# VHH binders against 1-(5-phosphoribosyl)-5-[(5-phosphoribosylamino)methylideneamino] imidazole-4-carboxamide isomerase 1 (hisA1), part 23

Target 1, 247 residues: 1-(5-phosphoribosyl)-5-[(5-phosphoribosylamino)methylideneamino] imidazole-4-carboxamide isomerase 1 (hisA1), of Ruegeria sp. (q1ght0)
Amino acid sequence: MMIYPTMELLDGRCVTLDKGNLDAPMIWHVDPVETAKGFAEAGAEWMHLTDFNALQGDSSNQDLVEELIRTAGLPIQLGGGIRSREQAEFWIEKGVGRVVIGTMAAYDPAAVAELAKYYPDQVVLAVDVWQGQVMTEGWRKSGAWTPEAFVKAFGNAPFAGILVTDIDSDMSDLDAQLGLISGLAEQAHSPVIASGVVRSKDDISRLKYLPNISGALVGRALFNKTITLEEAMETAQPNPEPVAEFL
Short names: E, the ipSAE of ESMFold2; O, the ipSAE of OpenDDE; V2, 0.75 times the mean of E and O plus 0.25 times the DockQ between their complexes.

## First folded at step 11 (VHH; framework vhh_gocatamig_d2)

Design o4 (from n2 with S99I; at its last look DockQ between E and O 0.37; V2 from the best seeds 0.00; counts 0 for: pae E 10.1 > 2)
Fold by OpenDDE, look of step 11:
Parts: C-alpha cells; sequence; structure tokens
Structure o4 (fold): chain B 247 residues (1-247), chain A 119 residues (1-119)
C-alpha cells in the first residue's frame, strides 16, 4: 500500500482542521516547502496537498503551491477548489501530478469523466461521505448522491484514483470507517485511496491487508510525530510471502 | 517574551506608497512564520501577506502585485511595502506570528498601526 504524506495549507501555513473547521485550525510550526522536500527525501512517491484557501475561492496560496510543484522533488496530488476544467488544466499545465475533484464531480459528472479521459492518470475523484451521503462544498452541503451511486455514475472513467473520506473520521469506530471505504472500493474501477483513517501505525497495519485499498493519506500523524513517514511507509509494505518448502 | 511592534502607518493619498515595519523580539523571524493582517472598521480581521520560515510568500488576492512582504534577519524585523494604495486598504494593520508549544500553537500580535488612504 502506498503512503501519501499529506499537507494542508491555510494562509501559507501547514494546518490540520478538526472536521473541516476553518475557524480553529491546528497550525504546525514547519515550513511547507521544506516539509515537502522532506517527504521526497524520505522516499515518498507522492504527496497529497490540500489548499484550504482555494477551497474558499481564495488564491492566496497559489504562488506557494506553484513553488511546491516546482521544488518539492516529488509529484503532488492537489486538492482544493478545483471546480472547472480550466482550473484543472491550469494546475496540470503548472506541472501538478494529479488534481483532486469533488464538488464539480457531484454537479457535472459527465464533465469530470471527460476530463479524466482527456488527462489520463491525472484526475482523482474525491468522495467525501457523511451519514451515507456524498458531501460537497467543503463538507458544507449534502449532495443528492449516495457514495455507491456517485462512483457508479462515472463508469470506467480513467481516474488516477478515488479518494474516499469518511467525514466521521474523528469517531473511534475504525471498523466502520474501513468498512465504508472497503465496500466502496469493491465496486470501484480505479485505485482507492483512504483518507482520514490513519492515526497510528496500527491503522496502517490494518489498511495494508485490505486488497482493494491502494493507498492511504497520512497527515496529522506525521505532524504531531505520532509516526514518522519512514515508519509509515515501512509499515505499509506487505509482509514477505511465505516461501513454500518443497519436500 | 515574544513581542511584535508595528510602525510606519499614516495618512496617504490614493496611489501612494507606504512601508510598514514590525520589530520582533523574543523569537527569530527567520525561524518563524510572520504575517500582516488588517482590520477595517466593521470588518473581520483578514490576512494581507505572510512569509514562511523558508521565505515563501502568501498574499491576499486584492493586494497581489501591489504589496510585498519581506524580512530583515539582521534586524529581526518584517516589512510590508504597500504600493498603489487604495481607499479599500484603509485599516489597522497588525503583525503576527505563531509559535508552537507542544501540540498547541500560540498566536502573537502587535498593537497595530493605522493606515488611512484618503484623498
Amino acid sequence: as target 1 above (247 residues)
Amino acid sequence: EVQLVESGGGLVQPGGSLTLSCAASGFTVSSNYLAWYRQAPGKKRELVAGITSGGSTVYMDSVKGRFTISRDNAKNSVYLQMNSLRAEDTAVYYCATYIQEGEKTFDYWGQGTLVTVSS
């Protein structure tokens, strides 16, 4: 399983939000660019980046994000406020590895499917789930989609991945979260990335044995030093296959 | 003790320029995120510009191309060069930093300096 070290930006700072609350972000005392470089140095193949300003229609972080794309040393999967083809293309042209699209996909599935076809391996579908419904607008609005119907609507669109977030991630019921993500992954035609479920090494250990999960985001746990990226990546590696002894 | 002291505010005509200064003490500016905020009467405080410890900059949309945030490590200070000032830029400007202690981050603010853009 692939580990996606995750950085979330607000006003040029690395932050973690509690249930998407922008009013009380946890701010990490680190340099965003240096942190991203650290991810690359640690051997990460991808990093996930969320721009919370962009999510609000604010381009304050744009230059910083461009700098990250240019200097981080690893491809970036970028989410936050990408709600049009033009916006997606803008970032693709800037050299971003992948764009994450959520809200736009809920309102215009056909357009997003077309975008995925035009830019194969560069579009990630975000599926944010709250109480059995797909959420949009930064988890502010309940959509008309069930997660299953939502994923099904895209058919075999060539997404680089499907990022599934259980918004109830703060709940202690890891089994329920894993069940939701795994269940959705079973019907998905693209690699599924689990979001919001990794708080410890144990969580990674559980995830890696799920055959339909290709990756997991790790954010807060890295910043609060609950786990190092190296440890996370090591933990995510499959156990050696038992060698059959021949008689 | 962490302290931030702003200066440089004043009255300026539209299209004019002004440089704000923030003298920091109790911490090193090159090791911390620094930012300028502003608050106009009846409005919420908003980020104007920020500079990361690594030197990356962030600007609010309305000031891009007009304002420049910079720091002088030797003087342990941060500056905001404001060009092409507009009436809408009228506000009290604050210097701020954030310092992490354990799992908590504490914000520190200066007293603010008033910038008035008026003909």
Scores: ipSAE 0.552, ipTM 0.834, lowest interface PAE 1.1, mean pLDDT 92
Fold by ESMFold2, look of step 11:
Structure o4 (fold): chain B 247 residues (1-247), chain A 119 residues (1-119)
Amino acid sequence: as target 1 above (247 residues)
Amino acid sequence: EVQLVESGGGLVQPGGSLTLSCAASGFTVSSNYLAWYRQAPGKKRELVAGITSGGSTVYMDSVKGRFTISRDNAKNSVYLQMNSLRAEDTAVYYCATYIQEGEKTFDYWGQGTLVTVSS
């Protein structure tokens, strides 16, 4: 399965948020541009990027995100504040590899399904879950959708992936997180990407053998050095056919 | 020895301008993230503006359009041009960077320069 080294930006800095709490970010004192280049140099095939300022309607990071797209050396899956076809197309024209859409999908599923059709392999559906409900507006609002109904509303729309995050879970709830993700993967017509569940290489091993789980985001664990990116990617590799495995 | 030395602070009227300077030694500004932070009395230190190794800039919303961060590689220096100053901009301003050495990163801060905006 694919490992997405994950960078989250707030005010031009790499951060990790505890359950989306913007008031007390954990700040990683690294250069975002050099960090993204490091992901490419380690051999990652994609990175995931979340712009928390954009989630709040704030364009402070736009120059930085454009530089990352241009210079990181690998394709970027970008989330944060994409609320219209116009905004999605803006980033696609800047050369982003995929756009990640959650809030717009909750309010206008038909428009997002059409966008996925028009831009094959470039639209990822975000399913952010808190207490059994799909969250919107940067995790500030609980919607009326259950996760299952939300995914079903898109039918066979050709998403590049479905990114599932269980916001409210902690480590003691891993079985519940995997149950949610596995249940959604069972009904999904697109590959599922797990978010918020990788804290160690053992979590990668558990995800690796679930059907229709195509990838996992790894963010905090890379920045706090709990796991290296090379270790994450090695753990995620399947048993290869008779061709040398990628390193 | 990594050092950051700020200058250019002072007393200024509302609506006025100042240019802060940060002279760096012991590392190269062109290869590192540098930022200006400020701290008003009784408040937490907050990011004002930053510039990445690639030259991209970021600004806090309240200073966007009024402040400009820039660097001069030949002088190994970073600047903060502050225009349309307001009373709420009164603070000690710090220049900061980080240096990655192997597996570890280190924060470096200047001693600060006071900016007072009052009539």
Scores: ipSAE 0.006, ipTM 0.381, lowest interface PAE 10.1, mean pLDDT 84
ESMFold2 (binder alone), look of step 11: mean pLDDT 86; pTM 0.860

Design o5 (from n2 with D107E; at its last look DockQ between E and O 0.46; V2 from the best seeds 0.00; counts 0 for: pae O 5.0 > 2)
Fold by ESMFold2, look of step 11:
Structure o5 (fold): chain B 247 residues (1-247), chain A 119 residues (1-119)
Amino acid sequence: as target 1 above (247 residues)
Amino acid sequence: EVQLVESGGGLVQPGGSLTLSCAASGFTVSSNYLAWYRQAPGKKRELVAGITSGGSTVYMDSVKGRFTISRDNAKNSVYLQMNSLRAEDTAVYYCATYSQEGEKTFEYWGQGTLVTVSS
């Protein structure tokens, strides 16, 4: 299972937001570029990056994101504020590894399916779920889609991944979150990546044994040092069952 | 005691230039994120420019190419070079930083310096 160390940016700072609250961010005392290089040095194969300024239509982080793409030393999966083909193509031309698209996909699924076909392995579908509904515009507006209908609407579109976040996770237990994610993975034709689930090493262990989960984002738990990236990746690796040694 | 003191504000003609400075004490600018924010009457404070501990910079769109944030570690100060000033740049400019204790953030702000751009 692939671990995606996850960075979230606001005003050039690494942050964690409580339920998306931009007015009271938890701000980590780390340098974004140094932190991303640390992900690469630890051996991560991808990182996930969310630009919360871009989500608000504010391009203040643009130069920093471009610097991260050039210098972090690993491919970046970028989300936040990508609402048109032109915006997606801008980042692809800057060398981002994948673009993560949610709001545009909810409003124009045919256009996003075409984009995924034109840019193979470079488009990730974001499915952000709150109380049974796909959320858009940075989790601020309920859409008309159930998660199941939303994923089904894309049929065989060749997404690099489907990133599933249960926004209402503090109103549900891990089993309910995993049930949603696993159910979507059963009907999806692209790899499913879990988001908002990992709080500790035990959560990675549970995800590892689910047959339809290809990866997981790990963000807050890295920055608050509940788990190291090396521990997360080690826990996510397949391991054989313990076997008694015989001579 | 963390303290930030802005200076360099004043009255400037459109198209002119101004350099703001922020003298820091109680911490080192080289090890910290610092930013300039501005606030016009009746508006929220908004980010103008920031500089990370590693030296990376961020700028709001309307100031890109006109403003430059920098720091001088020997003087423990951060600067905002403001060129090609416009009337809409009129605001009180604040220097800011933060500290972290566990998962809790503490913000520190200077008292502000007024920049007025008018004919």
Scores: ipSAE 0.743, ipTM 0.904, lowest interface PAE 1.2, mean pLDDT 88
Fold by OpenDDE, look of step 11:
Structure o5 (fold): chain B 247 residues (1-247), chain A 119 residues (1-119)
Amino acid sequence: as target 1 above (247 residues)
Amino acid sequence: EVQLVESGGGLVQPGGSLTLSCAASGFTVSSNYLAWYRQAPGKKRELVAGITSGGSTVYMDSVKGRFTISRDNAKNSVYLQMNSLRAEDTAVYYCATYSQEGEKTFEYWGQGTLVTVSS
C-alpha cells in the first residue's frame, strides 16, 4: 500500500482542521516547502496537498502551491476548489501530478469523466461521505448522490484514483470507516485511496491487508509526530510471503 | 532571541500609500516564513500577506494588486507596501514568524503598528 504524506494549507501555513472547521485550525509551525522536500527525501512517491483557501474560492495560496510543485521533488496530488475544467488544466499545466475533483464531479459527472479521459492518470475523484450521502463544497452541502451511485455514474472513466473519506464515522470506529471504504472499493474500477483513517501505525497495518485499497493519506499523524513517514511507509509494506521450499 | 519590531504606521487618506517595515533579529529573514497580519477593532486577526523562505508570496484576496510583501536580506527586514488604501484597511498591523527550536515550535509577533485610513 502506498502512503501519501498529506499537507493541508491555510493562509500559507500547514494546518489540520477538525471536521473541516476553518475557524479553529491547528497550525503546524513548519515551512511548507521544506516539509514537502522532507517527504521526498523520505522516499515518498506522492504527496497529497489540500488548499483550504482555494476550497473557499480564495487564491491566496496559489504562489505557494506553484512553488511546491516546482521545488518539492515529488509529484503532488492537489485538492481544493478545482471546480472547472479550466481550473484543472491550469494546475496540470503548472506541473501538478494529479488534480482532485469532488464538487464538480457531483454537479457535472459527464464533464469530469471527459476530463479524466483527456488527462489520463491525472484526475482523482474525491468521494466524501456523510450519513450515506456524498458531500460537496468542503463538506458543507449534502448532495443527491449515494456513494455507490456516484461512483457508478462515472463508469470506467480512467481516474488516477478514487479518494474516499468517511466524514460521519467516529475516528475511534475504524472498522466502520474501513467497511465503507472497502465496500466502495469493490465497485470501483480505479485504485482507491483511503482518507482520514490513519492515526497510528496500527491503522496502517489494518489497511494494508485490505486487497482493494491502494493507498492511504497520512496527515495529522506526521505533523504531531505520532508516526514518522519512514515508519508509515515501512508499516505499509506487505509482509514477506512465505517462500515455498522446493524439494 | 527572536524579535520583530514594526514601524511605518500612521494616518493616511483613502487612496494613499504607506510602507510598513518589520525589523527582525535573532534569525535570518530569508530562512523563515514571514507574514503581515492585521486586526481591526472588534474583528479577528487575519492574514494580510506572507512570504515563504523560497520567496513565494501569499495575499488575502482583498489586498491583491494593492499590497506587496517583500524582504531585504541585507537589512534583515520585511516590508508591506500598501497602495490604494481603503477605510476597511484600518487596523493594527503585526509582523509574524515562526521557528522550530528543538522539538518545539514557536510563533513570534511584533508589537504592532496602527494604520488608520480616513478622510
Scores: ipSAE 0.030, ipTM 0.393, lowest interface PAE 5.0, mean pLDDT 90
ESMFold2 (binder alone), look of step 11: mean pLDDT 82; pTM 0.817

Design o6 (from n2 with S53H; at its last look DockQ between E and O 0.83; V2 from the best seeds 0.00; counts 0 for: unsure alone 64.7 < 65)
Fold by OpenDDE, look of step 11:
Structure o6 (fold): chain B 247 residues (1-247), chain A 119 residues (1-119)
Amino acid sequence: as target 1 above (247 residues)
Amino acid sequence: EVQLVESGGGLVQPGGSLTLSCAASGFTVSSNYLAWYRQAPGKKRELVAGITHGGSTVYMDSVKGRFTISRDNAKNSVYLQMNSLRAEDTAVYYCATYSQEGEKTFDYWGQGTLVTVSS
């Protein structure tokens, strides 16, 4: 399983939000660019980046995000406020590895499917789930989609991945979260990335045994030093296969 | 003790320029995120510009291309160069930083300096 070290930006700072609450962000005293470089140095293949200003229609972080794309040393999966083809193309042209699309996908599935076809392996579908419904607009609006219907609407669109977040679950109820994500993953035709489920090494250990989960975001746990990226990646590695003994 | 002291505010005509200064003490500016905020009467305080300790900058949309945040490590100060000022830029401007204790962060603010843009 692939570990996606995750950085979330608000006003140029690395932050973590509690259930999307922008009013009381947890701020980490680290440099965003240096932190991203650290991810690359640790051997991460991808990093996930969320721009919380962009999510609000604010381009304050744009230059910083561009700098990260240029200097981080690893491809970036970027989410936050990408709600049009033009916006997606803007970032793709800037050299971003992947764009994460959520709200737009809920309002115009056909457009996002076409986008995915035009830019194969560069579009990630975000599926944020609350009380059995797909949420949009930064988890502020309940959509008309069930997660299953939502994923099915895209058919075989060539998404780089499907990022699934269970925002209704308590982090203490990992089984429920994994159940939701795995259930959805069984219906998916693209790699599924689990979001919001990793707090410890134990969580990674559980996730790696799920065959339908290709990756997991790890954010807060890295910043609060609960786990190092190296440890997370090591933990995520499959166990060695038994060596067959030949007579 | 962390302290931030702003200066440089005043009255300026539309289209004019002004440079705000923030003298920091109790920490090294090159080691901390620093930012300028502003608050107009009846409005909430908002980020104007920020600079990471690595030197990356962020700007609110309305000031991009007009304002520049910078720091002088030798003087342990941060600055906001404001060009092409507009009436809507009128506000009390605050310098800010933060410290981290565990997972908790504490914001530090200066006393603010008033910028009035008026003909």
Scores: ipSAE 0.734, ipTM 0.895, lowest interface PAE 0.7, mean pLDDT 92
Fold by ESMFold2, look of step 11:
Structure o6 (fold): chain B 247 residues (1-247), chain A 119 residues (1-119)
Amino acid sequence: as target 1 above (247 residues)
Amino acid sequence: EVQLVESGGGLVQPGGSLTLSCAASGFTVSSNYLAWYRQAPGKKRELVAGITHGGSTVYMDSVKGRFTISRDNAKNSVYLQMNSLRAEDTAVYYCATYSQEGEKTFDYWGQGTLVTVSS
C-alpha cells in the first residue's frame, strides 16, 4: 500500500484544518520546502499537496507550489482550485505528477472523464463525502451526487486514482468509514486512495487489510509526530520486515 | 515578549515606491515565517507577501512582480519593497508571524503602518 505524506498550504504555511475550517488553522512550525525534501529523503514515492489558497481562488501559493514541484525530489499529487482543463494543463506543464479534481468533476463529469483519457495516469478524482453526499468547493457546498452514483458516472475513465474522504466520520465510526471506502473500491475501475482516516499506525494496519485500497494519505499524524513517515511506510508493507540488509 | 513594529509608510504618488520595515523582538526572524498583510478601509485583511522559514516567498497575484519581501537575520527584520504603486495598494500594512505550542497556534501582529497612494 502506498503512503502519501500530505502537506496542506495556507498563505505559504503548512497547516491542518479542523473539518475544513479556514478561519482557525493549526499552523505547523516547519518550512514547506524542507519538509517536502524530507519526504523524499525518507523514501516516499509520492507526496500529496493541497493548496487552500487556490481553493478560494487565491493564487498566493503559486510560486511556492512551483518551487515544490521543482525541488522536493518526488512526484507531487496536487489538489486545490483546479476547476478547468486549462488549469489542469497549467500544472501538468509545470511538472506536477497528478492533478486532483473534485468540484469540476461534480459539475461536469464528462469533461473530467475526457481529461483523464487525454492525460492518462495524471488525473485523480476526488470524492469528498458528507452525510452520504459528494461535497464540492472545498467542502462548502453539498452536491447532487451520492458517492456511488458519482463514481459510476465516470465509467471506465482511466483515473490515476480515486481519492476518497469521508468528512462526516469520526474514530468511533471507523468501520462505517472503511465500509464506504471498500464499497467504492469494489466498483471503481481505478486505484482507490484513502484520505482522512489515518491518525496513528493502527489505522494504517487496518487499511492494508482492505481489498483494493492502493494507498493512504498521512498528514496531521506526521506533523504532530504521532508516527514517522518511515514507520508509516513500514506498516503499510504487505509483509513483515525483509531480512535483507543494505551494506 | 513577541513584538513587531512596522515603519516606512507614507504618502506616495501612483508609480512611486516605498520600503516597509518590520523590526522583530522576542523571537528570531531566521526561525520563523513572516508575512505582510494589508487592510483597506471597509475590506478584509489580505495576505500581501510571506517568507517561509527557509526563505521561500509567496505573493498575492496583484503585487507579484511589483513587491518583494525579504529578511535580514542579523537585524532581526523583515522588509517589503513596494514598487509601481497603485491607488488600490492604499491600506494599513501589518507585519505578522505565528508561534506553535503543541497543536495550538498563536498569531502576532504589529500595529500597522499606513500607505496612501494618491490618485
Scores: ipSAE 0.772, ipTM 0.913, lowest interface PAE 1.0, mean pLDDT 88
ESMFold2 (binder alone), look of step 11: mean pLDDT 79; pTM 0.795

Design o7 (from n2 with S99V E101T; at its last look DockQ between E and O 0.84; V2 from the best seeds 0.00; counts 0 for: pae O 2.2 > 2)
Fold by ESMFold2, look of step 11:
Structure o7 (fold): chain B 247 residues (1-247), chain A 119 residues (1-119)
Amino acid sequence: as target 1 above (247 residues)
Amino acid sequence: EVQLVESGGGLVQPGGSLTLSCAASGFTVSSNYLAWYRQAPGKKRELVAGITSGGSTVYMDSVKGRFTISRDNAKNSVYLQMNSLRAEDTAVYYCATYVQTGEKTFDYWGQGTLVTVSS
């Protein structure tokens, strides 16, 4: 299972938001560029980046995101405010490894399925869930979709992944979060990436045994130093096949 | 004690320029994020520009190409060069930084400096 060290930006700062609340961010006292380079130095194969200003139509972080793409030393999966084919193509042309698309997918599934076909391995579907409904507009509006219907609507569209976030669930209720994720993974024909569920290495262990779970985002736990990136990646590795040394 | 003191505000004609200064004490600007925010009457504070400890910058869309944030580590100060000023730039401008303590964030703000852009 792949670990995506995760950075979230607000006003050029690394932040963690409680249920998307922009009014009271936890602001981490770290430099975004140095932090991303640290992910690469630790051996991560990908990072995830969310631009919270862009989710509000605010381009304040654009130059910083471009700098991260050029200098971090690992491929970036970018989410936040990508609402059209033109916006997706803008970031792909800047060298982002994958674009993460939620709102556009909810309003025009056919267009996003077409985009995924045109840009193989570069489009991730975001499924952001609040109280049984797919959220759009940067988690500000409840959409017309249940999560199950939303994933089903894309059939076999060739997403690089399906990123599932349960916005409403308390992290202490991991079994409920895993139930949502595993249910969606059974319907999906693309690998599922779990978001918002990792507080400890035990959470990683549970995720890696679920079928069709390809990875997990780890953000807050890295910044508050509850787990190290190396520990997260080590825990996520498949268990070795048993070796029969003695019968 | 962390302190931030803004200066350089004033009355300026449209199309004019001003340089705002933020003198910092109690911490070093080279090791910290600093930003300029502004608040116009009846509006919420909004980010204008920020500079990270590594020197990366961010700008709100309406000021890109007109405003430049910079810092002078020797003077422990951060500056906002404002060019091609417009009436919509009229606001009180605040210098800000942030400190993490555990999982809590504490804001530090200056008292503000008024910029008025009018004929």
Scores: ipSAE 0.629, ipTM 0.864, lowest interface PAE 1.7, mean pLDDT 88
Fold by OpenDDE, look of step 11:
Structure o7 (fold): chain B 247 residues (1-247), chain A 119 residues (1-119)
Amino acid sequence: as target 1 above (247 residues)
Amino acid sequence: EVQLVESGGGLVQPGGSLTLSCAASGFTVSSNYLAWYRQAPGKKRELVAGITSGGSTVYMDSVKGRFTISRDNAKNSVYLQMNSLRAEDTAVYYCATYVQTGEKTFDYWGQGTLVTVSS
């Protein structure tokens, strides 16, 4: 399983939000660019980046994000406020590895499917779930989609991945979160990435045994030093297959 | 003790320029995030510009291309060069830094300096 070290930006700072609450961010006193470089140095293949300003229609972080793309040393999976083809193309042209699209996908699935076809392996579908419904607008609006219907609507669109977040679950209820994500993954035709489920190495250990989960975001746990990226990646590695003994 | 002291505010005509200064003490500006915020009467305080410890900058949309945040390590100060000022830029401008102690981040603010853009 692939570990996606995750950085979230608000006003040029690394932050973690509690259930998307922008009014009380947990601020990490680290340099975003240096932190990203650290991810690359640790051997991460991808990093996930969320721009919370962009999510609000604010381009304050744009230059910083461009710098990250240019200097981090690893490809970036970028989410936050990408709500049009033009916006997606903007970032793709800037050299972003992948764009994460949620809200736009809920409002115009056909457009996002076409975007995925035009840019194969560069579009990630975000599926944020709350009380059995797909959420949009930064988890502020309930959509008309069930998660299953939502994923199904895209058919075989060539997404680089499907990022699934269970908003309704407490972090202490990992089984419920894994159940939701795994269940949805069974219907998916693209690799599924689990979001919001990793707090410890034990969580990673459980995730790696799920056959339909290709990756997991790790954010807060890295910043609060609960786990190092190296430890997370090591833990995520599959166990050696038993060697068959032939008689 | 962390302290931030702003200066440079005043009255300026539309289209004019002004440079704000923030003298920092109790920490090193090159090692910390520094930012300028502003608050107009009846409005919430908002980010204007920020500079990371690594030197990366962030700007609010309305000031991009007009404002520049910079720092002088030797003077342990941060500056906001404001060009092409507009009436809507009128506000009290605050210098801010953030220091993490353990898992908590503490915000430090200056007293603010008033910028008035008026004909």
Scores: ipSAE 0.259, ipTM 0.699, lowest interface PAE 2.2, mean pLDDT 91
ESMFold2 (binder alone), look of step 11: mean pLDDT 84; pTM 0.833

